# Ledger of designs, part 13: VHH binders against Uncharacterized protein AF_0307

Target 1, 238 residues: Uncharacterized protein AF_0307, of Archaeoglobus fulgidus (o29937)
Amino acid sequence: GSAVDYILEKNFGDRFVKKEFKLWPYYENIKEVIKWIENESDAVAFSSHTARLFDSTLLERRGIKIIPIIFVRHPIIRIHSAYHYERKQVDIFRPGPVIARNTDFKGYVEIRLAIPRQEFNVSNFHVFRLADMLHGEKNMKPLEKALIALKRLPFIGLVEEFEKSMTKLEETVREYFPEFKASVIRTNVQFSPDMPLEERLKIIKNEVGKDFYKKLMEINEEDMVLWEKVVDMYKEGF
Short names: E, the ipSAE of ESMFold2; O, the ipSAE of OpenDDE; V2, 0.75 times the mean of E and O plus 0.25 times the DockQ between their complexes.

## First folded at step 5 (VHH; framework vhh_enristomig)

Design k3 (at its last look DockQ between E and O 0.73; V2 from the best seeds 0.00; counts 0 for: SAP .708 > .668)
Fold by OpenDDE, look of step 5:
Structure k3 (fold): chain B 238 residues (1-238), chain A 120 residues (1-120)
Amino acid sequence: as target 1 above (238 residues)
Amino acid sequence: EVQLLESGGGEVQPGGSLRLSCAASGFTFSNYAISWYRQAPGKQREWVSVISSGGSTFYAESVKGRFTISRDNAKNTLYLQMSSLRAEDTAVYYCAKLSYTPSGKWYDYWGQGTLVTVKP
């Protein structure tokens, strides 16, 4: 998220804007997001942690073409990173940061799961967010929706293939912005950039214990399916 | 089999205090986060508080500063100390253990509940 924001800010300067929204209800969220995009006439890049995904045709009908920029990564790494990120946040009004600052990683996950929340930040988060594209499909499973969303999205990034993702991002964005550059130095505050995924996961597994790690994987089973699909896409030359 | 048994409910005057207990069995109590929920008459069940396996606590805004969740792992017991009770605290109180499905969906095991009535 931060790397992408940096790229967008670097490329677009004042034409890059950020805004947060209420997550629920869905249709109110996207209404506000669409309004935001429409009203920011000078902006060309938009970033939000709370803007929910929707069918791009909604904006296309209004004469606006959009390119969603979404990255996926291994769900365990995602959650672990989110925990550490939230621990550093000073916003005491949001439960996430408060929980993160007052718990270890295991406790963070436990509490986040126990509190009735619909953010799904510790369980199948990517599937939840991508499924929003097909929010109107009430009889379709979230994972199925997410997989369809993958096919419909003009771009999907993979954090474990960051360089390739940047190349793909450039190709996608340059169609509309020829001078767009996505080169950025990736930094990881928790792990060495050169540390293999398996080693990172091992460290986390040791941190939380075998049983809890297993639980963590199980509650992210759908995200694993999604992640593996994206991994395969990149292996095949996406 | 997972079992949760709440106790300690009763009638109390506004401003009073009450301590609820939840006896747990059928699982390794110390390995799980445990929550309190409550359901007022005619209302939906709402989350009240949680204590992690490591002892970290979190509260709903409506009870923060008045309620204290704690646990005794040696006794497999969860507690809720309630103080400065209000009429709106009247509800059946439930303890809940977090569970999850293979699909990633999580849910809670519930006890039978214990009734707390706050009235003059």
Scores: ipSAE 0.589, ipTM 0.853, lowest interface PAE 0.8, mean pLDDT 91
Fold by ESMFold2, look of step 5:
Structure k3 (fold): chain B 238 residues (1-238), chain A 120 residues (1-120)
Amino acid sequence: as target 1 above (238 residues)
Amino acid sequence: EVQLLESGGGEVQPGGSLRLSCAASGFTFSNYAISWYRQAPGKQREWVSVISSGGSTFYAESVKGRFTISRDNAKNTLYLQMSSLRAEDTAVYYCAKLSYTPSGKWYDYWGQGTLVTVKP
């Protein structure tokens, strides 16, 4: 997210790099991501919205330790936020922004579900992305892969517990970069939540109607399971 | 039970026009997005166009500017107006409703299809 990018930029300066990739096919994506990491020999922090997750042993065999920084968010809130973000991208002609500018939120969800390889943007997004860690496990269900990935990750953030996530991020990164400070974000208002979760969900439900909202929850039920697991982890103080 | 019945296919000369219809039943048509797909001989099925429940439309690049999707909610009917037809548009055309099963699978309910042949 932009909050994490800000933290990384403040801590690492010119050693922080960004790049975007074609999402499909999976193996070409990770090939280009690995190539990027290897070629940026002076960089220590990497940010991408389109780099897909992979088994970190692919780089550890080459002497490169990877700490993925991944956040989970309530699936309905994530989709709604993505819609509004993409709606503002008026000079971008990729499917997401074009759809978002030309539909209401309900239409955005409906159209993305109908277009091949667009549905993950509005259905079980986090499960889809985390399951990439075990992409080659063809007989394993996506949620199962995502839950295994969750257990293996050195860090997982929860947007709804942002301050606790920042504390955990500091602890994780300081093992490798002792002066790392996530607290640099504390006074930046652009990274603050805009309203309580339950109030925002009520607004969305009223916007799309209760029947469609029920469907929206159904097509995100795996993400709800994943999200609840992370919520429980943050309650337990892991 | 959801049913989708395509019609309006036939033979057309290159550059010609054709209008496909899809009669829908077994669900509240006005509440759902509906798509057109097509499958050419020996090729995989491909998405053509979608119309949202609110009437917003989106098209595959290969048909943009030549095809127009529309719906008549009073008649529970989806349409595809095809213009400037090319040989590569030859295919069986299907209308489809996306569905979500309790197992979490995503799949379209497909109609029987209607054949469009654009003569060489």
Scores: ipSAE 0.557, ipTM 0.832, lowest interface PAE 1.8, mean pLDDT 85
ESMFold2 (binder alone), look of step 5: mean pLDDT 81; pTM 0.804

Design k4 (from z1 with Y102R; at its last look DockQ between E and O 0.63; V2 from the best seeds 0.68)
Fold by ESMFold2, look of step 5:
Structure k4 (fold): chain B 238 residues (1-238), chain A 121 residues (1-121)
Amino acid sequence: as target 1 above (238 residues)
Amino acid sequence: EVQLLESGGGEVQPGGSLRLSCAASGFTFSNYAISWYRQAPGKQREWVSVISSGGSTFYAESVKGRFTISRDNAKNTLYLQMSSLRAEDTAVYYCAKLSYTRGSKTWYDYWGQGTLVTVKP
């Protein structure tokens, strides 16, 4: 989120760049992302909400090492946070913010599912994004691709364990950036929710009703599997 | 047995108006988002408009400002009021029920048979 962008900006200054891309089709997206990385010859840190994940060998044969910084979050919490973030973007006319400003949370999910190419944000978002690493593997299920990607990634963060995630990020990039400080935003010690996860989920369940909440969990079942695996990894101290 | 029955199609002149209806049965209509889709001759089926279970409406850019989707939950009926019709609006129009189970390309499990709208050149 914005905390990661802030950390990157503080460590890298003018060598930190941001850009957004047309999300579809996949191969045009990564072509433009690769072009961006190559054309920003002085930059070392890149941030985008719309750059899709790809096989790192596409740039490694050009001598460029890529360390993706990817976080996962409880899928219901993530969707609810995305709704509220988009709802506040009053001068933005992209479909997401327009939908969010004109619906309640339940309606946001319904409309996202109903409109072509708008559903990824509300159904198995993390699985969808991680599976892009193996995009060309057409007879493998998305969750399988995401779990393989999880094993191959040099770093995966867990929003619910943000401090631990930042420590792991420092360790991951230490070889290349020994001066990197992931805890530069330390002056605000309340990055974690002040409410237990189950209590936050109960509030959302009450907001949309029990029947719809069950459907929301069902359409995010693969993300739940992925999230639980990352939670277990952080619990075990990998 | 879920059924969706479209009606109200016909021939109109450019600039004319038409109202389509979709009678729904076999499910709790008020609990679901429902969409209109259309398929022009020789083209792929395309999304036109949706109304949420709570009544919020959204439109494809090509029809925004000219078409109005609405629902009457007491009658289990979806409507599409079409105005300022153009030749490009010629198509078979379908209503579709949101399913919450991903099919191959869409989240809709039931479709009507369609009603033909022809806007003369």
Scores: ipSAE 0.644, ipTM 0.867, lowest interface PAE 1.2, mean pLDDT 86
Fold by OpenDDE, look of step 5:
Structure k4 (fold): chain B 238 residues (1-238), chain A 121 residues (1-121)
Amino acid sequence: as target 1 above (238 residues)
Amino acid sequence: EVQLLESGGGEVQPGGSLRLSCAASGFTFSNYAISWYRQAPGKQREWVSVISSGGSTFYAESVKGRFTISRDNAKNTLYLQMSSLRAEDTAVYYCAKLSYTRGSKTWYDYWGQGTLVTVKP
């Protein structure tokens, strides 16, 4: 998110670049992403909301080592934050912001589900995105792919453990960039940074009602599994 | 049993108007978002419009400004008011109920049989 971009920009300045891509089809996306990385010869940090994950060996074969920086968080918080973020976006060419500006949170979720899916933004989004690493495995379930991807990634951040994540990020990146520093003041536009997760969820539950909240949890069941796994990783000293 | 039944289709001249209806039964209509889809001959089914349970609406770019989706929860009925119809609007129109089913790979669990709209001189 924005915090990570800030860190990258602060550390790398003009060597930090951002670009967005068409999400579909997958292989065209990663082709363009790889091309982007190859062509930006002076850049060392790359940020994109639409770059899809792929097997790092594709770049390694080309002599490029890459460290994906991915963060996960509770799926309900993720969706809620995405809604509020998109409501503030001025880009009317994307459906997300348009929907967000014209609906409440519940309506946002319903409409996003109803429109032909270009992304899993309101349902198992993290699982969907991580599963891309094993896109070629057609007989494997998305959650299974995501869990394997999780094991293969050199870094995974947990928003609920942001400080620990920053430490881990520094350790990971410093192997290649010794002066790298990940220091950011946590800001949350919807909740106090110190508000416990349970309280945040309660607020959202009250906002949408218990029945819809239950539906939200159901459509994000796989993300919950993934999230819990990452939580456990951090508890174990990841 | 969940049922969706479209009606109101027919032949109309370019520039004309038509109102489609979708009668719903077998579920709490007011709790679900409902979409209109259409399928032209030889083409894939395409999304047209959606109305959320709360009444928020969204449209495909191809019909924006010409079509209006609405619902009457008391009558369990979905509507699509079509205006400024074009030849390319010719299609079978379907209504579809949004699903929140756990583990579902599809976001619509029920579809109507469709109603044919033909726009020609």
Scores: ipSAE 0.756, ipTM 0.914, lowest interface PAE 0.5, mean pLDDT 91
ESMFold2 (binder alone), look of step 5: mean pLDDT 84; pTM 0.835

Design k5 (from z1 with W107F; at its last look DockQ between E and O 0.64; V2 from the best seeds 0.55)
Fold by OpenDDE, look of step 5:
Structure k5 (fold): chain B 238 residues (1-238), chain A 121 residues (1-121)
Amino acid sequence: as target 1 above (238 residues)
Amino acid sequence: EVQLLESGGGEVQPGGSLRLSCAASGFTFSNYAISWYRQAPGKQREWVSVISSGGSTFYAESVKGRFTISRDNAKNTLYLQMSSLRAEDTAVYYCAKLSYTYGSKTFYDYWGQGTLVTVKP
């Protein structure tokens, strides 16, 4: 998130814009997002935590080509990072930051799961967000949608392979912006950049306990499938 | 077998107070977050409050400042202290053991039978 924003800002300056939206309902969200993109005629890079994914053909019909930039990472690391990120947020109007500031990690996850806000921050978040591309397919499972979306996306980043992801990002973006450069900025506020994934997971497991860790894995099974797929893609030379 | 049993419901005047209880059994109560829900006549069930295993609490905006969720792990009991009750608080109140959220739905392992709260003059 922040690293990508930095790269975009560095490359595009004032042509990089950020905005947040209401997540629900879906069609209202994407309507506002599309309107945002259309109205910001001088902007070429857009960042949002709340912009929901949609079929790019919707913009293409309007004469706009768009390259979604999405990164996936191990779901437990994602959730842990989200907790720490939200703890630092000063926006008291959002439940996430409020919860994060007033709970430990386990409590954060428990409360977030209990509140029916449907943000999926702590359960299969990546699958949920990618599945939005096929939002109109009501008979298809979210994981199936996400996997199809994965195939349709021009780019998918893997946080555990950040350098390779940056290379891929450059290749993808340079088709339209030849001078685009993605500098590798390793910013991990929680773990050393050199700490192996297994060690990070071990730390988190120790923090929340074996039983809760198991629960975390269970409620993120689909994200694990998606993550493993992306890992395999990168291993195969994506 | 997991069981949740709500009690304490009844009729109360606007501005009044009521305390609900939820007796839990069949699982390690202290290891789980527990929520209160309510369902008004003709309306969908809505989330009211949650207390984490560690005792952290969170409330729906509609009840914030008026309701207090608490738990006694030694008694395996969840509580909801309601004050400044309003007509719109009339509903069947349920306690629920948390499972997970996925897709457009929140899943819970178990629900109680509910207890009716009626706020009327």
Scores: ipSAE 0.495, ipTM 0.802, lowest interface PAE 1.0, mean pLDDT 90
Fold by ESMFold2, look of step 5:
Structure k5 (fold): chain B 238 residues (1-238), chain A 121 residues (1-121)
Amino acid sequence: as target 1 above (238 residues)
Amino acid sequence: EVQLLESGGGEVQPGGSLRLSCAASGFTFSNYAISWYRQAPGKQREWVSVISSGGSTFYAESVKGRFTISRDNAKNTLYLQMSSLRAEDTAVYYCAKLSYTYGSKTFYDYWGQGTLVTVKP
């Protein structure tokens, strides 16, 4: 979230820019993102919730090095946090905030699954985002694409290990920005940061009931595989 | 076996009203969100409305203010009350049940046979 935006703004000031795009179709999205990067010639840091991932060679052929800053989080915690964040967005009339203000968490999931192109918000969100790196690979399953993208990315963050992630980010960009510094800022917290993950999940399970929780895990099964892979990477100290 | 049976379609003049029904069986109806979708000849199927298991409702912009989704959990029946009908509402209407499976990337996978609504030009 907004923690990374705050850190980028603190380090880069007016060389940090933000913009949002229509998500579909994919190729129009990345066309507009590439134009944005090229047109903001004074900027060095870019943030968007709606810019889709692409193969960095599209810009490297034009002499532009891109370092994507992407975080993963336990999928159930991410969805629950997104629900509570969106509920706070009064006077916002996009589908997410409208749904969140007018339903409980279970209803939020159910309704987003019904609306075309809204399901990725509650089902395999991270796999959806990472698979875009290999969007043109029509014969490959989304999880396969996401795992390949994970191996190719110069940086991947883990929200559960935010300080280690920021240290890794500093190392990743040191060649270009040796004075870059990160701070740990919590901007949208539903539960105590010190609460064990299993305790947080138990609270959510009680909120929606065990049968719905089981199904919520099933529709996020690929994100669980991806998340566990990143957790293992951070345990190994890469 | 999950079964969904739509009814109530027919021909209507512009500005008219119809009520569609969807009779459900083979699952605990009250535990699931149910949606209406529609498909006009030669077009892709589009989402119309959803009602959550808790009774919250949401609508596609093209039908908001004109259509009302509701459910009767005692009768295992979903309804779509349509008013101020327009020629562009002409389509086969389907109800669909939340399946919780990822396989088709449409999580409302159990579908009825549909009921035709024709709004005369």
Scores: ipSAE 0.537, ipTM 0.828, lowest interface PAE 1.8, mean pLDDT 86
ESMFold2 (binder alone), look of step 5: mean pLDDT 85; pTM 0.850

Design k6 (from z1 with S56T; at its last look DockQ between E and O 0.53; V2 from the best seeds 0.00; counts 0 for: pae O 2.4 > 2)
Fold by OpenDDE, look of step 5:
Structure k6 (fold): chain B 238 residues (1-238), chain A 121 residues (1-121)
Amino acid sequence: as target 1 above (238 residues)
Amino acid sequence: EVQLLESGGGEVQPGGSLRLSCAASGFTFSNYAISWYRQAPGKQREWVSVISSGGTTFYAESVKGRFTISRDNAKNTLYLQMSSLRAEDTAVYYCAKLSYTYGSKTWYDYWGQGTLVTVKP
C-alpha cells in the first residue's frame, strides 16, 4: 500500500488524492467512491483503504476509464503486517489500531474474529475484497467471485513478486500515461526484504504456536487458493 | 452442542449497576474469545464488548469506562459488570461465540437467549 502510494504520488503529484469511506453498506460506499472520482476532475490517481471494488462498467458508462491497482500477498504475512501496521497508528477512532496497541498478535486475531467481522480483516480478506466486484451475484460463492474478478482486473500485484509486479504495473499504466515509472525500493518493517517467505512464516509460527498457526491457515484457506492462483499467474509470465 | 445462557438482567434506575452472567457449555471455553451484544427495542443488534482467551478486553465506545467484561474459565462463565447505567442501555443482552467452520469455509454465530436489562426511573 505505502509503496504504491509513493509511486503514484511521485508520478502524479497533486493529481494524486487519498480518501477514506464508510465500508458499509456496499452500495453507499461505491456511490461515494464514484462521486469522489467524478468530482476530483483534476486528479488521475486515487488511493483508499476503504474504497470497495465494483464493476468498472459503472464508471465507463460515465465516460471514465479506471485501472484498479490491487496487490495480494500470503494471508499470514498480510495479517501479521496489518497487526504491526495498526499498532503504529495513533487514530483512536478506529478499532483496529486500538486493538493492535492493546494486544499481542494472537490476541489481536482473536478479538478481530469476535467482533463484527464485516471487514474480514483476519480471514479471507483478499477474497472478500475482490468478491465485491461481483457483489450483485447473490448465489455465487465469494471465492468464485474473487477468481472471476481476478480475471477481469487489468492488473494484479503479488507482493512476493514485487519487482515483476512493478514491471507489470508500469506496462499497464503506460498505456494511458506513457511517462509513468514504477521504481521503488522495497522496504519491510517486520522482516528483511530478502528474507524468504518460508522463513518469515516460520518466525510467525514460532511466535503464535503450532495450533494457532494452523487455525490461521484454516480461516484463510480461500485466500490461500487465491494467492496460489496469482503466484501461478506470475510463474506463467503474467 | 454449544450452549450459552445469559442471566442477571432486570430493572434498574439510571446511574445504577447490574452484573450479567453467561454460562457456557459444549466447547472449550478457555480457548475462545467471548462477546457481549445487545439489542434495543426497534434497533439492530450491536456489539458491546469482547474478552479474548488470554483475557484481553475491548469495548464499544458507548460503554467504555462504564462496563467491564471478565471471565472465569474454571466456571465457564462470562460476566458483564455494568455501572452508571443509562436509559439508552436498555436492551436484551446476548452472550456470543463467533465461530468459523474450517471445513466448510463458512462462519456461524452462537447466541444465548438473552437477558433483558431495563434502565428506568
Scores: ipSAE 0.082, ipTM 0.547, lowest interface PAE 2.4, mean pLDDT 88
Fold by ESMFold2, look of step 5:
Structure k6 (fold): chain B 238 residues (1-238), chain A 121 residues (1-121)
Amino acid sequence: as target 1 above (238 residues)
Amino acid sequence: EVQLLESGGGEVQPGGSLRLSCAASGFTFSNYAISWYRQAPGKQREWVSVISSGGTTFYAESVKGRFTISRDNAKNTLYLQMSSLRAEDTAVYYCAKLSYTYGSKTWYDYWGQGTLVTVKP
């Protein structure tokens, strides 16, 4: 997210770099990502919307430690926020903005589900992304891969608990960067949702109707399992 | 029982036009997005166009500006108006009902038998 990018920029300056990649095929994506990390020898922080997750041992063998910074968010809220963000973009080439500008939220979901390789944007997005850590495990179901990845990750953030997530991030990275401060964002900007999660969900339910909302929940059932797991982790303390 | 029955295929010269129909039954047609797919000889099935339950349309780049998808909810019928046809458009054309089930199932739970469109060289 933009908040995390801001934190990384403030802590690392010109040692923070960004790049985007083609999502498919998977192995070409991670080849380019690994090449990027190796070639940016002066950089210590990397941000991308399109870099896919991989087993960090691919770089550890080469002496490079990777700490992925990944956030999970309520799946319905994420999709709705993505729709409204993309609706404001003027891009004429990327399908997301084009679709979003030409339909309401319900239509956005329907059209993205219908188009090949667009469905992950509105169905089990987080499971899809986390499962990439175990991409080579072809006999394992996506949710299983995502839950194993969750257990292996040194850090997982929860957007609904952003302050706690930033504290955990500081703990995770101070071993390597003792001066790292996520608090720079807390002192400059307060991160609060506009309204309680339950109320936001009711607004979306009213917007698309009960029947479609039920279907939207069904196609995000695995993301709900993943999200609830992370919510429980943040309630229990870890 | 859900059925999707395509019709309207045939042979046409380059630059010609055809209108495909897909008669739907066994489900509440107006509640679902419906797509056209096609499969050329020796190729994998390719998505062509979708129309949402609300009537919004989207097209594969290869057919945009030449094909128009539409629906008549009162008649439970999906249409594909094809114009400026090219040799590359030769294929069996299928309509497919969008499913909202995830997991081991495809996003399309019902397919028609197809209608052949042949564009002469």
Scores: ipSAE 0.562, ipTM 0.844, lowest interface PAE 1.7, mean pLDDT 86
ESMFold2 (binder alone), look of step 5: mean pLDDT 84; pTM 0.837

## First folded at step 6 (VHH; framework vhh_enristomig)

Design m1 (at its last look DockQ between E and O 0.79; V2 from the best seeds 0.61)
Fold by ESMFold2, look of step 6:
Structure m1 (fold): chain B 238 residues (1-238), chain A 118 residues (1-118)
Amino acid sequence: as target 1 above (238 residues)
Amino acid sequence: EVQLLESGGGEVQPGGSLRLSCAASGFTFSNYAISWYRQAPGKQREWVSVISSGGSTFYAESVKGRFTISRDNAKNTLYLQMSSLRAEDTAVYYCAKLSYSSGWYDYWGQGTLVTVKP
């Protein structure tokens, strides 16, 4: 996200690069991502909303160690935040921003579910993205893949525990970059926490009505399982 | 219980127009987003357009500017106004109810054939 991009920019300057990719098909996506990493020989930090996760051994065999920086968030809050972010993107013609500007939140969810290859934006997003680590496992269900990926990742952040996540990020990155500081985010009020989770969920429930809110929870059931697992990890000192 | 019945298909000249209807019953029509899909001979089913429960619309790029989706909640009817028809629009057209569950569409109509003459 935005907070992580700010941290990477402040720590690495011109050695921090950003790029976006076509999401489909999966193998063309990761081919282009790997090419990007290899061609940016002066860069050490890479950010993308559209780069898909892959098995790190693909680059490790080429002498490149990858540390994925991935955050999870309560799935309903994530979708609602994405809607409001995309709604502000005037003069952007990708489907998300166009849909967001032309409907309310309920309509945004409905329309994205209706369009092939867009449902993951509003249904089990984190499971979809993490499952990519084990993309080649044809007989494994997405949640199973995501839970295995969770165990293998060197870092996983939890937006609801932002300060603890920043501490863990520093620990992980400082093995390779001892001067790395996540604390730069604490001096920028732009990244301050929003209202409490329960209050935000109540607002969303009131916006869409209880029947639709129940459906929204149902289509994000796997993300709820994943999120609760990460919440538990952070309670236990992960 | 739930039923979707398409009508209004037929043969048309290139550049011509047709209006498809989808009569819905067995559910609270106004609470659901409804889509049009189409399937050309030998091709996979292709999404065409959606209208949300609140009336907001979105279109596949291939039909944008030529097709208009609409709904009449008082008549429980979905419409697709098709204009500037091309040979590539030849297909069986289906309406489908969004389910918000696995599969994302729980009911489909039988379809209505649209043929655009060469």
Scores: ipSAE 0.546, ipTM 0.843, lowest interface PAE 1.7, mean pLDDT 87
Fold by OpenDDE, look of step 6:
Structure m1 (fold): chain B 238 residues (1-238), chain A 118 residues (1-118)
Amino acid sequence: as target 1 above (238 residues)
Amino acid sequence: EVQLLESGGGEVQPGGSLRLSCAASGFTFSNYAISWYRQAPGKQREWVSVISSGGSTFYAESVKGRFTISRDNAKNTLYLQMSSLRAEDTAVYYCAKLSYSSGWYDYWGQGTLVTVKP
């Protein structure tokens, strides 16, 4: 998130903007995002925590090319990082930060699960995010949608392979912006950048306990499938 | 078998107070987050409040500052203290147990009716 934003800002300067949208309902969000993109004449890149993914062909028909930049990571790391990130956020109007600032990690997860919101931040978040691309398919399962979306995306980043992801991102964006440069930037991470994933997971497991760890895995089974797929893509030379 | 049983509903005047209870059985009560929901006549069910297993609480904006969720693990009971009640609070109130397996609620009570009218 922040590293990518930095890269975009560095490359595009004032033509990079941060934009947030209403999260729910999803169809309204998508409409708003599309409308904003259509009417935006100055920005060439934008970052959003709330913009939902949609079928880019909708804009292509109108002569607008969009390159979504999405990163996936291990779901437990995602949730843990999100919790800590939201605890530090000054935006007290969003439920996430409010919850994070008033709970421990376990409480954060429970409350996030309990509130009927479509963010699904603590449960299969990546799957639902990608599934939005196929929101018109009402009879398809979210994971199925996500996997299809994965195949259609021009780029998918893997946080655990950040350097390789940056290379891929650079290649993808340079098709349209030849001078685009993506460099690995070490951002404020809870863990040492050099810490292996397994060690990070172990630390979290020790923090939350074996039982809760298992529960985290259970509520993120689909995200694990998606993550593993992306991991395999990178192993195969994506 | 998991059971949730709501009680404490009734008729109250606007501005009044009411305390709901949800008696839980058939599971380790202290290990689970539990929420209150409500459904007004002709409307969809809406989330009201949640209390985590650790005792953290969160509220819908519509009830924030007026309702208080709490739990007594020794009694396996969930509570909702309602104050400054409004006509729009009229609804059947349900308690729901959160499940980690499903990532959602696996058990609901039968509900208790709260009517706020002059």
Scores: ipSAE 0.548, ipTM 0.841, lowest interface PAE 0.8, mean pLDDT 91
ESMFold2 (binder alone), look of step 6: mean pLDDT 84; pTM 0.845

